# Designs tried in a protein design chat: miniprotein binders against p81326. Part 8

Target 1, 226 residues: p81326
Amino acid sequence: MLHFGGFIMEINHISKILEKEREEYIRNKVEEYLKQGFSKDDAVNKANQSWRTYIGHRIQDVIYNLLKKFLKDSGLKVTTDKALNNRNLPEELDKVKRLIAINYGEYLFLPDADVIVYKVENNDIKIIAIISVKNSFRERRFETTYWKLKLKESPVTSHIKVFLATPDKDNEISYKCPNGKPKKMRIILEYELDGIYFLKEDFEETEKAKHFGKIVEDIIEISKKL

## First folded at step 3 (miniprotein)

Design p6
Fold by ESMFold2-Fast, scan of step 3:
Structure p6 (fold): chain B 226 residues (1-226), chain A 83 residues (1-83)
Amino acid sequence: as target 1 above (226 residues)
Amino acid sequence: SEEEDKIEELLLEAEWLLLEAELLAEKGDYEEAIKKLEEAVKLLEEALKIAKELGNEELIKKVEELLKEVKKLIEEIKKKLEE
């Protein structure tokens, strides 16, 4: 079995890989935009915007792969909302989709769940958690909260934990006011969600706001109670 | 700056009102949803005024984009209410 120290080491290793990947990506995109006739300043700005979009998807993929790897030996399975939107679903994933669907009167819709953790026990499926991954809080800051509140309305989905995972590089929700008080956005997100997991080192931990390295242990403990 | 912090606080409050309005609209409570969105418009118009006075083009664009989204949702809900 992997110790949780192995998970933290893997996170640190991937962080270094992503930094090198960023340098190569920016260099290649700047060259590409220069060939298209953009000025150096415009090329750099466009490359940085492209990287922000790319890294958002890349972080989601990283989190998916890390959770899949480190939860496997605990009997837990991991999927994505993208996988569930495939028109041709295996029976197991079709059941997962039905168990997280939200009722909007005569319509059923899936939450925007970047990563979904579930278990299969005696052919019965239990959804453990959904993880929303945000690279920035420039807009749609309460999208994850909307889905949490909708899931909470149904006895079928009310047990599902809703977590936010974020590097918060701009200190948007890990920032504190001069008197040490968290900003309003942080207070609301922490109150409404089941947890916030930061992919950064420099922040003050609370009961619900933790380093990402703790997510595997937390999910395993939750799954034991279902 | 203090002015930039004020704009971010107004944006945050408007986004929370938008969330509340979306939940109300899904329950069919269209009139209350519109009231929440109209409050959000007022906050965003204040934020836009401050952003323009600062000459911060990034904040101006950000506020204008959210204001456009909120106004579009108001019109969509009003259309539903008339059905």
Scores: ipSAE 0.000, ipTM 0.379, lowest interface PAE 12.3, mean pLDDT 82
Fold by OpenDDE base, second read of step 4:
Structure p6 (fold): chain B 226 residues (1-226), chain A 83 residues (1-83)
Amino acid sequence: as target 1 above (226 residues)
Amino acid sequence: SEEEDKIEELLLEAEWLLLEAELLAEKGDYEEAIKKLEEAVKLLEEALKIAKELGNEELIKKVEELLKEVKKLIEEIKKKLEE
């Protein structure tokens, strides 16, 4: 219980914890861009953009490491799309890559798959879930939905669960009907995806919208049915 | 503001239409894809109008970027129809 409580608390404050680094990061980046010949205003803007990208990757890394740690005892394995972006893959990862590929006729492309959970049984690989990590919803808000729909189109990939994990800092999808007005984005994402997992406490919980702390259990349960 | 909320709503609807159009185009349903994209253009033009009235440069840029993407996809699909 204590370990779970501490874990939950850490997850809920990931954004805050990482933001402690922001001031120093921005200062260093501004200096870097000034040295490159950018104006002060441009340097600040570029630094802020760089921070957004950086913090997104850091959150993804945290989620990856947490899943890897907590799923290890269950025999489940975790990888990332980045790890698959190699010409020379181990046989296992090469199989994983092929099993998540989407057919576009002449071409196969990979979905955005920040985290991939799979199991190996008798040398056969089964993909269990893809987790998309979104720190903010500024652009292409339905990108994860697109990939989910594409994965559904093939019997090879239709079983793969697609989850969204987000701190939802700006409360874009935390509530379905704030002030009596439906939030279309929340409703659509919840409907189309297999689950939404929040790295925060202040959200509307539903059957498909849960705290991130439940994702390990959910993945393990799914893995038993495959 | 209410106007900003309206812009965000229009953007969201346009993004959904874009997604649907992409899926349709991938299936070869080019005509229907174009219809959805044309609707998206209308929504984005409305959003752009509101954003300009507000003088919100960030929203203007966001709308313009999405509008560019939608228009590009329309042109790409039209080329496929002519092939």
Scores: ipSAE 0.355, ipTM 0.763, lowest interface PAE 1.3, mean pLDDT 90

Design p7
Fold by OpenDDE base, second read of step 4:
Order: sequence, then structure tokens, then C-alpha cells
Structure p7 (fold): chain B 226 residues (1-226), chain A 83 residues (1-83)
Amino acid sequence: as target 1 above (226 residues)
Amino acid sequence: SEEEKKIEELLKKAEELLKEAEELAKKGDYEEAIKKLEEAVKLLEEALKIAKELGNEELIEKVELLLFEVELLIYEIKEKLEE
């Protein structure tokens, strides 16, 4: 549970809140695409795809803002991969960018890092965690796992914790073995990642699979060990 | 019950304040929007207290949902003020 304004607030309803805008959003986008000359079916499909992208960004923004707020008192800082996509970065963010870069020989590339948590001590930057935010797992199911494995390959980045945060609205990874049948994606993600944090109550809790309300405490604890 | 009616009344007032705040924010009146939302938070905190005392899970969920929506909007407005 997250303490907001002195109250325990459950973020379990984030999907419900964001979905309130869906009907209006879809209607407006369909109209826009129809005006552009698309067929009705194409307009609807494009609108739905646009909504998926939009809601994904909104969830990411919420999580970013929550982490930024709750980690502020601990002295930890939060940024995003989007903020790092600039040619003229402040020195601090330029260092952050370099410290999460993955070596591919002649090239350095950044992992997908929706949220990056780091600390600054005596002008030294330490990356603590990367949080990947996913609303659904229809596409790029193991992208976060790939980046975790790549980060582990370098002594520069091997200490960085990689977390997945999701409302998992469609219960794709909420349970490991529903009805006795193993959910491959849940099992692999839980095994490879440092943690999965659910923005809901209806999930199978394990040592690595927790409610999102625990992520702040976990990050702070990790930060003390670095 | 009388307590349930009180919760519903508080929810209704908070929703009205939220709508007013949204309109104010659209106009760029962020400070006034925040004041409305802070008032909504107070009402919802009272509602939440009553709902918990009653042990009414449905009402607790409704209050928490609206409280989260209000708090989220406060964050969004504050971020815009910092830009």
C-alpha cells in the first residue's frame, strides 16, 4: 500500500481510471482517421492501436510520478529513457545515460528503461534500478528479460535491478499455474527479472511477485547496499 | 443507512469538485484547480474513514478509486507548474 497524503491508497484501480477515457478517445480517433480517408474498419483498428500506445504511456507516467514522489525523501532520483534522448544533456543525466548503456562492440545502445532510479553521492552516480512498465503482454513479451540479461553481461551494469510493473488487466502473468497448467511467461519473467510488481490485488504473490506498493521499500533497501 | 448516505453525498461533492478542477486546469487556472482538488481529498478522506468503519468494501473501493483519480490529477497539474 502506498501512503499518499497520510492515507493508504491502493493503486489497484489505475486501469479503471484510465479506461474511463477510452470511449471518448476511440470515438475521436475514429473520426480523425475517417477524415483522413481510411475505411471504417481501418479507422477502428488504428484507433484501438493508438489507444494501446496512449494508455501505456499514461500508466508509465503515473508510475514515474509515484516513484519520483515516494523516493524523493530518500534522496533517490528518478528519470526516464525519454529524458535521456537529448543531444545536450546535463552532466548528471549524461552520466546516467552512459551507466545504463549496453556494449555491442562498435556501438552502445540503451535498454528500454521506462523509469530509471539512481543516486548521487559525492558526484558519483550509481544506477539502482530500471523499471519496465507494461500494460499488456501481447507484444514483446520477453523484451524486459532480454535487457536484464544484457545488463548482467557487464560488470558496469550487472548490479542494476530490473523490475516489471504491470496492472496485468488480462491476467496474463498474474498466476504461475492456474488450473494446474504452467504459465510460461509468468514463470520465465519471475525467474529472470529481479521482481514483478502488480498494480492489482488479484495475483499470486511470491518472493519476487509483489504488489506495487512494496516497490519503494525494495528500491530503498537495494540503494543502501550499493 | 445514514452513514452510507453520507458517504454517497461526500462522493458526489468530490466528483463535482473534480469536474470543476478539470475545467479550471483546461483553462490554465492550475492554482485554483489544485485548491478544488485539495478540498475533494478532504471530503474523500472523511468518506473513506466512514466506509472503513462500516466495513463496506464496495464503498471503500469507490472512495479509493475517486481519491486516486483526484490525487493523480493533482500530480499532473503540479508537474505542469514545474515545467
Scores: ipSAE 0.009, ipTM 0.291, lowest interface PAE 8.4, mean pLDDT 87
Fold by ESMFold2-Fast, scan of step 3:
Structure p7 (fold): chain B 226 residues (1-226), chain A 83 residues (1-83)
Amino acid sequence: as target 1 above (226 residues)
Amino acid sequence: SEEEKKIEELLKKAEELLKEAEELAKKGDYEEAIKKLEEAVKLLEEALKIAKELGNEELIEKVELLLFEVELLIYEIKEKLEE
């Protein structure tokens, strides 16, 4: 009998699937770039850059599907900002959109909410958490923090938890702390956000900075307190 | 629509293949299980393309979730084969 065993085992299996997917993706892209006349070194470099873009979207999709699967039995629902941008929204999703939108005078904008967790209770919708999925911190490194600060300004949205989920492969915010103080970016992100969930093993865990395997249990716990 | 009906038929066939693969894996017939799962992947990739063209979010989500489960099982079986 094959067993998935639960959330943590599926995270481990996904990590291994993504690594095998990476190897095949890189091989195929290197071959493609070589056919286009690039040198071997240039082809490898371009293939790695292409993978970074691809994996960003792939990780977001994986996190969405994992959370949807593992939160369902707790009565929690999951959607995406892409879903909320549809022209004709179901009533439930239209309500979700209105409950997370930020007011800028005459305009309303959605925060960077790659994944949105909410519940329906007593015929009312309550937003539990917004999760920003970020593969790299080279650009727009404080975008998630900006949205958290904006959400805090309104009584309607101030209760919403804002989480960052990231593999942080370049060790931009998840490096080992015993060797010194955290980088400024890590300090700011951890201070302002409600939590950071790492899709990697090597980092110093804190009350707010945790392994991604803890996110389902944390979200369920938060939902019970609301 | 006719396209929605086709997606549901592809999903039903993929679910049947997944169940067959699970039963084959229980018997230790890992090679045949993988064949069934790879067939399910092809059906689900076709269903996903149609669902995206229709812009039907509910069907896109159903297909993506099932494809995700099929991928996980393929990985699990391959890991057992390599042990």
Scores: ipSAE 0.000, ipTM 0.212, lowest interface PAE 15.4, mean pLDDT 79

Design p8
Fold by OpenDDE base, second read of step 4:
Order: structure tokens, then C-alpha cells, then sequence
Structure p8 (fold): chain B 226 residues (1-226), chain A 83 residues (1-83)
């Protein structure tokens, strides 16, 4: 238990750890794009964009692996939307995929679900939570909120908790009213989502905005009520 | 410290092996990729031991995250071998 708590608390360094590779990554990508015939400015811009995508995936992978590890003893299972993008799914994952699908009339689409937590009881699958992982909020700021609202519209998916996990390096949503000015994004995300979990210490804590270290406990608690 | 330098060296080597493994996997050389990753695990386990002995929480976390990444990659490659 003590080692569990210590590891989770130190997750505050995730951004620093992952960004160590940035300079080398950018340099290599710039060189690659220059060889492809792009201008220096275009190469730099493309490299930076590539880095944003790359680092986002790495953070997602870390969070996925952490949740998988820490939820294993509770009997909870973890998957990703990427794993569900297969034509030949095992029966279990096929059921998971169907249980998170959103109805658009003639079509079913999946929400963005970076991490999906579910349990299997007596061959029945219950979806517990979807965790969206965001490194920055420059684009698609309310996409997670949209999916939460869509999931609420169906009795099949309305029980699914939607969480946001972020290091929020640029302090885009860390505080509600810095300098007396309301940050709309923080307020809306906190209101609409079931929780926001920060991979940092420098944030305004509330009932719904917590340190990432609390997410495992919260998920386990939710799982017991389902 | 000398111990911190050793950890950094081990991490660097492990990262190199990880990159090599990724390239091998892209080429379909999954068995060799797994061997590289298993070697990386050994280096990271040594690094983790040293980091714990130093009580450096930042280094412990860094090594543990890399171990998780390597384990994930091994698992993903193994799935491809079974396909």
C-alpha cells in the first residue's frame, strides 16, 4: 500500500520525464522534413505538431499501463479504443465495444475512449469508466464533454463515468478563477464530467478535481456500486 | 553522483534498445524485437535497484514508467506473433 501511494504521488513528474526527449525528437523530425523538401519553417512547425501527437500518445500509454497495473488486483479490466478498432475482436472486447457505442440513428459510433475500465461478472460486462487523456487543451477543448453528454442520452451508457486525466502543463484548467477571472474551460469541464484528475500538485482541488492518485480508489468505489 | 550517472547511462541504453526494437517490429522481426526489449528490461531493473537505494523518487518513477512501456511493447509484439 505504501509503495502504491508513493508511486502515484510522484506521477507529478510525468511531463518532465517525457519531455526529456523533446529536443532530440524535434531535431530528428526537422531533419526528416527538410529531406522531404519542406522549408525550415514548415519543417519546424510539422516537427512540433508531430511532437504534440507523440507526447500525447506516450502520456496515454503511461496512464493506461498504470491503471491496468493498479486495477488488476481489484479484478477490473482495462482496454483502449485503439484495441477495439479490430475487425476480429474477442467476444469480451466485442461486447465492450458495443456497450460504449453511441447511437446516431442509422449508425453507431464510439466515443473517444483513451482508456476503458470494465468488469466481467458471470459473463456479463459492465462498463465502469472512460478516461480521456489530454496533455493540452489547444484543440478539441470540449470533446470529452461532448462524449459525456452523448453517453448520458442512453440508458445503456448513462451510468458510465467519464474522467479527464491531464498534467495540464500550461495551467489551462488548473484553477477556476485565477485573479478573480473565471476560466470557462475548467468550470465547464468540472461541471459536465464526473471528475478531473491532475498529474501535478499545483491545481485547485475540489470534489471533482483531484490528484491522479485518487483515480484508482474512485474507480474501485464506482465499480462496487454497479 | 556516480550512481545517478550510472542510472542515466542504463536508461540511455534501454531507450536505444527500445528504439531498435520498434524498428525491428516495424519490419516484422518480432522475435528479435522481443530480445532487445528483454535486454532493456534487465537494464531498467538494475537502474531501478540503484534508484531505490538512492531514494531518488524522480528516478524511480522514470525507470518504472520505462519498464511499463517496455512491458507494454513486449505484450503488443507477442500478440502480433500469435496472429
Amino acid sequence: as target 1 above (226 residues)
Amino acid sequence: SEEEKKIEELLKKAEELLKEAEELAKKGDYEEAIKKLEEAVKLLEEALKIAKELGNEELILEVEFLLLEVDYLIEEIKKKLEE
Scores: ipSAE 0.012, ipTM 0.276, lowest interface PAE 8.8, mean pLDDT 87
Fold by ESMFold2-Fast, scan of step 3:
Structure p8 (fold): chain B 226 residues (1-226), chain A 83 residues (1-83)
Amino acid sequence: as target 1 above (226 residues)
Amino acid sequence: SEEEKKIEELLKKAEELLKEAEELAKKGDYEEAIKKLEEAVKLLEEALKIAKELGNEELILEVEFLLLEVDYLIEEIKKKLEE
């Protein structure tokens, strides 16, 4: 890693890369749909829908790799829900999976944890945070909140921080009404979750709602208290 | 593949330019450091184009993270020039 005097990556670099990728992706997808016989308008609409699906997974990958890279020297480890769903789990990841599982009587389920940060001390695993990555809030907008409330109910998982990371390009939770009041969804998410990290520039920062570039330092700070 | 080898060669050359830029910046040669970083960006953009054409997600991620680092360094060094 090339570092000049403690310099840290900022959110605007992620935004620039995502926008360049969006332009190229849509251009290519429009061409593909036109070849399949769709009208120009349908091709554009389908390309935009395809981009929304693609970028959702892409943002998860970007966040995973950034956290893995920047947390490595702090003794913190990063994994994903995809890794935890592997049938042949290493012992360490099996322990991580068990430490975030939620009890529903005779059943155990994993929360919606796209990225998981943990540490290993003396062969014991401590979960620091889970990060839910959302590109849009169309229908399942409070799912992350539900999992936070469930985790909070158990002494095994109550210490785990639950964060939301989102570009919120449609201003679904970063928008303010003309009277300056945040929308109901933003109020509920900020109240219940431990933090919201925006992959965008234009929003009002609060104690819990911050630019994504601050997530690394926040996680390190939390890990030192555990 | 031959395309993957070309990406590796571009990444290796970009890494050499990044090391040169770091040494120049440590010596206070900020303008020269920026030139080396901008040259690295061109190589990385070429590598990214090839990686996307291949549809190799792992290589795309690797190149994009290098581009993030280089772009950040260029901006920080430019700030030093204003001081």
Scores: ipSAE 0.000, ipTM 0.191, lowest interface PAE 12.6, mean pLDDT 77

Design p9
Fold by OpenDDE base, second read of step 4:
Structure p9 (fold): chain B 226 residues (1-226), chain A 83 residues (1-83)
Amino acid sequence: as target 1 above (226 residues)
Amino acid sequence: SEEEKKIEDLLELAEFLLKLAEELAKKGDYEEAIELLEIAVKFLEYALKIAKELGNEELIKKVEELLKEVKKLIEEIKKKLEE
């Protein structure tokens, strides 16, 4: 049995290793965009944006697969918002989709949900948690917070835990008050979300801010209370 | 040493990704399996670099063996995607 504990410490290296590809990736993309007729500045900007998307997806995929594996033995199931973007869903996933939908009057929309954890009991589905995976906070810094607040507004979704998983490469939210100055983003995210899980060691640990290695245990514990 | 520990950590991570990829492949999730294996290759290549720099023959051998296994599995899964 791959003890989750030993593997968890290794997750810290995922982001670092993936980032080694950045220089080559950027160079190739810049060349591609130059050939398409973009200016040098536009090509660089587009390449950087492409990289952010690319690396974000890769980290998300790793986290998804890890959670899927480690939660399986507890009887918990995992899916993604992408998997729910289908017109022909299996009954189970169709129910999951409906149970995370946010009401905007005439319309229902799904929150950003990189990972969705749920359980099936007696043919009833209970949504346990939504995990947002962010490699960096350059864009949409409080998007996860928005979705948490929207989910909290309905008795149907108010119980759903919303977690953020991040390597926080740029140390944007790793500490609350570095040098005595409050980090607004860390404080707000920690206050509004149910937990922040770091794929690194160098961060300020609190009741809500933990190493990613704790996420499986926390989700299992939450699932027992639902 | 700190470098040896890093190699061991990378090996453990690669082994984990390998096992996870094998499970995904068994379920027919070939694309995701390949993605994880490609990440494992990168971890192992980095580990190999460090091992060579240290001159640790035992670690070099261990990394190379696992790298061979991962690459073989990638090829096998790619063949299944073409079928």
Scores: ipSAE 0.021, ipTM 0.407, lowest interface PAE 4.2, mean pLDDT 87
Fold by ESMFold2-Fast, scan of step 3:
Structure p9 (fold): chain B 226 residues (1-226), chain A 83 residues (1-83)
Amino acid sequence: as target 1 above (226 residues)
Amino acid sequence: SEEEKKIEDLLELAEFLLKLAEELAKKGDYEEAIELLEIAVKFLEYALKIAKELGNEELIKKVEELLKEVKKLIEEIKKKLEE
C-alpha cells in the first residue's frame, strides 16, 4: 500500500533548499563577474541569466531523483535524455531511446524528454510518460506541445503521456485573470498536453493541471492500464 | 517517397505554428508568437535541406516561400514588441 506523505515532505524541503541556493548562487556569480571587470548592473544581469540556466538543470535533477525514489517500489524505472545521449549506451537504455526517438530522414531526434518513465515486463519495454521540466516560459514555451503532437502520429509512440512540470514562479501559466479566465498560453498547453504539474501551492487545480505531489500516483495509475 | 512525406509533414506543422502565431500576435501576445515562429523556422530549414538533397524543385520553392513569410513576420512582431 502506497503512502505519499513522504513525497510531499520531500517537495516542500526541496523548495526551501532551492530558495536558499538562489541567494548564494547569485551572490557568488556577481562577485565573479565583478572580478572580470563587468559593471555592477551587467554583473547582476549576467548572474540572473546564469541562475536561470543553472536552476533549470537543478530542478530537472531534483525531479528525476524524486521520481526514481518514489516509483521504484511500483516496478517503474526512470531515466533522462542526458543518459540516452551517452555514446556507450546499455542495451536497456538503447531500447528506450529507440522507442521514443523520432526519425526525420537521416536525422534522429529525441523529444523534449528531460525525464522518462518506463517499465520492463517479460523483457518488453513500455514507455509510460515523458516529462518536460520548465523553470520559466521566457523561451521555447510550445516546444513540448510540438513533441506531443509528433508522438501522437506514430502507433509506436501515440500511447506515451507527455507532461509538463514547472514551479511557474512568475505566474506565467498558473495565474488566472480577475475575470477567472486562464491566460492563452495556459489554455493551449493544458489542451494539448496530457498534464501540467505545478511545483507551487497557489493555483486552481483542474483535471489536467495539478499539484506536483500527484504525479507519482497518476503515473502508477497510467502504468496499470498499459 | 518517404522523404517527400517527411517534408510535407514538416510543412504542415510549420503552417499550423504560423496560424497559431498570427492569432497570438493579433491579441498582443508577441513573445509567444515569436516563440512559435522560431520553432517553425527550425523545421522549415530542415525541410529545405531534405528538399535540396532530394532535388525536388517544387518542394524547394514551396519551403523557401514559407520560410521567407515566417522570417518576415518575426521581424514585424519584434518591432511591435520594442514598442
Scores: ipSAE 0.000, ipTM 0.127, lowest interface PAE 19.4, mean pLDDT 76

Design q1
Fold by OpenDDE base, second read of step 4:
Structure q1 (fold): chain B 226 residues (1-226), chain A 101 residues (1-101)
Amino acid sequence: as target 1 above (226 residues)
Amino acid sequence: GPEEILEEALKLLFEALKLILEAEKLAEKGDPESLEKALKLLEKAIELLRKAIELIQKALDQGVPEELRKKLEEAFKLAEYLLELAEELLEKIKEELEKQK
């Protein structure tokens, strides 16, 4: 049996390609922090933290650009929460911002939305999906789930699909019950979210847990129903 | 402009990726017909990836702002990686086809 499974979509390797830069990045950052007066141990720790942030943003940017490009042909648009954090928004983005806002009584707050997919029809904006991009789940493991639940509470936002895209580098949510032990985080995320999309091949596929390559098709299908 | 080139390149990368994934699924079946189909898909993927690389290189050669340069370089790296992947898989499939003869 040709274990072709090992050669499949190393989109895992976006993480790995990005990881090839890690050694150089860490070295440079360590030197930088040493020059700033940090101890060697602190410099290494800070460099590692900086790398995690850096690689996370890069993965997010890649995913954003990919989605933007692939969804463009279907007439769908994409933006980010960062783009919405502006005082002077174009009318379209201002509408998008309002349509994803979560009500906290006196205040409206935006969910974490690394990628926001929407369509414009007859000058009306419909929000289709929010994609959260996570490289690792060391921090804020259920934050995406929280936002999904909050969005579901309002008839204005209840239709918005919330997806998680991840390489799951540390294999935290790739399997539901590895070695017969339930992975709480995988089970909860899959239950609460509309989908999990893996930038890797080594994962347990389900109706909601798919390879990232399916996300475009799924979004387009959802968009047709709205 | 270079932004448009980047967009086009990314399209090609995604299409190539889709083909690679499909090829892998076919290759897993292991029968000669599936392997031959997979081979054709990979050849197409390789073509798309080479085109993407060319487009990205063209954009980089025009001189671009730093932000766009970084994006292009990332796309380039991805293209190269996918190309390597496709070529490796292609070679494996060819080897398997030869073994079955």
Scores: ipSAE 0.013, ipTM 0.309, lowest interface PAE 7.8, mean pLDDT 86
Fold by ESMFold2-Fast, scan of step 3:
Structure q1 (fold): chain B 226 residues (1-226), chain A 101 residues (1-101)
Amino acid sequence: as target 1 above (226 residues)
Amino acid sequence: GPEEILEEALKLLFEALKLILEAEKLAEKGDPESLEKALKLLEKAIELLRKAIELIQKALDQGVPEELRKKLEEAFKLAEYLLELAEELLEKIKEELEKQK
């Protein structure tokens, strides 16, 4: 699916673009905190904390907007877990929320689904996929697999595809070990999840591990079977 | 053949998109020199997009297999989208340059 090539190229190089943005962001924030009277060490620490929050939202928003634009013409709709946590939900989103919720005894919880793709046919909603967006794997590295395993337990949610989208700039799951074996984290994520989509050019491609550029095509194909 | 025409059209679309993204970055700087450079990049992008559209239309006029026809139609829609985007950005830059006189 090369007809979105320019958009895909930009997304596949996002980690490189974000590295440049990070350097400028940190420099500007350090200067700002120094002007406020913080020490050099405190200013650097605060700038790094600010960047961690910023980058998480930045990459998620990019993916959300890209999927929303490119899936719209296929009759597919896109929302976020943050939208579903609003108190006064539109009827359509309330239905989406109910179809994706996981039962913990007497309580229902939403999976940590950054982006949700669904379709509406004859006033019936079908959830196609959940996309978890991870810029790094330091924290909550297997959270996505946990939610996939929980979704599999219910006939209502077992059909929902769970994807991981990541630039993996630290080569935590895109890099092979020197002996030719993938890292344990890569093996586990690929085994348990329905797909991994890399926002970078250099990675070991498999049936489940693909360039992010293939995600639109794959989601559309899945939706036709539902 | 039609497959080669599709590949050529996609290369033109990809090149045009690169120029549009570069033009957007230059437009964000907002100075007259950057805006003038952005204008030239968008003019080039529009030229490439119009050539891609012409190639795709000529290919669609041929008896092509269904699978290839669908890809050509998708490429056509992408070309139209990028052309509209480039034209809109071009007009905004022209307006900004006029205001800075």
Scores: ipSAE 0.000, ipTM 0.107, lowest interface PAE 19.3, mean pLDDT 77

Design q10
Fold by ESMFold2-Fast, scan of step 3:
Structure q10 (fold): chain B 226 residues (1-226), chain A 101 residues (1-101)
Amino acid sequence: as target 1 above (226 residues)
Amino acid sequence: GPEEILEEAKKLLEEAEKLIEEARKLAEKGDPESLEEALLLLEFAIYLLEWAIEEIQKALDQGVPEELRKKLEEAFKKAEELLEEAEELLEKIKEELEKQK
């Protein structure tokens, strides 16, 4: 539980840093757009659009660094789809790429795998989990689900856990039946995916839908069974 | 660009078609659990098809080469056909679930 408590403490610390970063980012971007001749309303709108793009990448980096730090002592390794798209791949990462790539005839595609967790045993690579990070569900809401279904089709990839990590600030998938009305997106995502990890406090918790603070413990448990 | 949209749309259509086929097999089993699973697969297929249609329409609304336009129009037509098939199967399954209550 000591390592688990440290992970939760780091998440809380990072959350506070991201909130301060948001305020500074928006302020600086509004100033930038005003200098370019945009109105105050347009500058604020553009700054918010820019933040949504920026925070998506920032959250991916945060999750990658947290998982890398807290899984290291359990013999687990972490990489990213960005690293796998590098043309000069180390042998180990080249093996990881081949073990998660999906064949479409003449084409090989990587799933929506922002963060990849794997282990090395007896010089063999075993992929444990793929984590898709979504800041919003405005676009391509079922992309992660699509890739989960493709991975299930092959004996090579069918064991790989596919997780979604999201702050879900707009409450798009936080609840299955708010006010008695079903949110089909939450229901489908929870059904098809192996887990949803929320970077927020207020959400409907289930066996598959958990606070992000539980992800390290869950991944370690899954790795022991493989 | 539009070429990437076409490739994405093709993948969405292929996956939706597989989901519809899997849902059809589950529907043939006829038990409540299989019917409920078929409904979820069809809802997912419908969302993928609506996503594909929306992206294709956006690409067609912009100037594209004639060859690419023809392929986008073919993908659009296939998406509409699959969407109709999925919605018809969805209604059939809902009726079967009501009968089993």
Scores: ipSAE 0.000, ipTM 0.227, lowest interface PAE 12.9, mean pLDDT 82
Fold by OpenDDE base, second read of step 4:
Order: C-alpha cells, then structure tokens, then sequence
Structure q10 (fold): chain B 226 residues (1-226), chain A 101 residues (1-101)
C-alpha cells in the first residue's frame, strides 16, 4: 500500500515524471510526420499538439486509477465517459450513462466526464461526482463550467458535483490575484464549479481550491449526504 | 458596491471576448468536432455576458455618481455588442453544421 504520503509526492510530480518522455515522443512524432510529407515546422507543431493530447490522457488515466483504488473500500465505483461509449453496455453502466445525460430536446448528450463516481444502493444508482482532468488551459478552458451549468438545469442531474483536477503547470489558475492582477479564469472556475483540485503544492488554497489529496475524503463525505 | 460590480463585469466581458475569439478560431477549422466545441464556448460566453449585463443593471438601479454611471453604461453597451457578436457566430456555426450533415 503506497502510504498516503508517498501518494501525495507522486501526484505532485506526475507532470514532471511524464514530461521526461516528451523529448523521445516528440522526436518520434516529428519523424513520423516528416515521412507523411509535412514540412519540418509543421511536423514540430503537430508533434507538440500530439504530445499535449497524449500527456492529457496519461494524467487522466493516472487519476482514474488512483480514484478507483482509493474509493474501492468505501464501496464507491468509478467509470469514464470512454467506457460509456459502447453499444453493448452492462446494465449498471447503461444506467450511469442515462443519469449523466443532458437534455437538448430531441437529443441526449453526455458531458465531458473523464471520471464518474457513483454508488449502487438497493439496485439504485446515484451519481456523486464528475471529475474533469485538465493538464493545461490553452483550449476549452471553460468547457467544464459549461457542463456544470447544464447539469444544474435538470433536477435529475443538479445534485452531481463537478470537480476540476489539474497540475496547472503554467500557473494559469493557481492564484486568484498574483501581483495584484486578478486571474479571471481562476475566479470564474472556482465560483462555478464545486471544487478545484491541484496536483501540486504551490497554489492559493481556499474552501473550493484544494490539494488533490483531499478529493477522496470530499467525495466520500458527499456520498454520505446523498 | 457599484465600483466592485463594474470591475467584476469588466472581467466577465474580457473573458467572454476571449471565448468568442477562441470559438472563432475553432470555427475556422471547419471540421464538425471543432464546430461543436466552438458552440459550447459561445454558449458559455453568452451566459457570462448575460450575467455581466444583469450585474451592471443592478448597479445602475442603486443610483451611482455620474462618472461611475457613464462607465457602467459603456460596459453595458460593450456587453450587448459582444452578445450580438456571439449570437451571430453561434447561428453561423449551427448553419454550417447542418450543411455538413
């Protein structure tokens, strides 16, 4: 059992650990794109974009596995939006999918849900939380907030907590007002979301902005109130 | 107070403007996935702008000094302009998505 302390240390360095693979990844991708007929500059740009996608998925996988492990003893279950994108779902996951769906009149769509936490009691499923994982805020910076607002519009989904988990390596939302200048993105995300969890130590802590190490406890506490 | 509302409203306007610009860039790519993402960003920008408009109106209704009133009215006008821009872009993207079906 990785001691809680060891777990926190690994999380704080997850971005740095994964970044060690970057140079080799970029080199291989550049070579691949050059073989496809792209210019050197285009190949480099595409490789960097590919890396951002790749590293984002890696962080999501780590967070998913961690939550799955640490929530298991509490009887809580975890899944992902990717796991729900199958035609033949087990009954349990089919119910989960339906309980997070957003109504657009003639259509139902799923929110971006990197991790979904739910419980099963007396054959009833209750969705507890959706965790969005973001490595950087270059693109889709307020998509998580959009989904939170959409989930609030229905009594079926209004109780679902929406959390953001991020290493925020570029310090885009780590502080509310660095150098006396407000970070609008931090303020808006913290206001609209149920919580922000940082995979690092250097950030401004508030009631809603916490270290990722607190997310398990917070989810368990929420689950008891549902 | 009203001065704080103005400051907050300006922040909302700036962020909405960034979202609109990001949506515009995504729309230029023209693929269905980028267009759908642009729609989501625009819908949120519209929400922020409507929120800003509401807050500015609350401040104006409280009675403010002339200089502050002028600034609030300018912010209100800017919010309406951005809202119109976002709604127009939203409609164009919806039309483009329908053409691609």
Amino acid sequence: as target 1 above (226 residues)
Amino acid sequence: GPEEILEEAKKLLEEAEKLIEEARKLAEKGDPESLEEALLLLEFAIYLLEWAIEEIQKALDQGVPEELRKKLEEAFKKAEELLEEAEELLEKIKEELEKQK
Scores: ipSAE 0.035, ipTM 0.252, lowest interface PAE 5.0, mean pLDDT 86

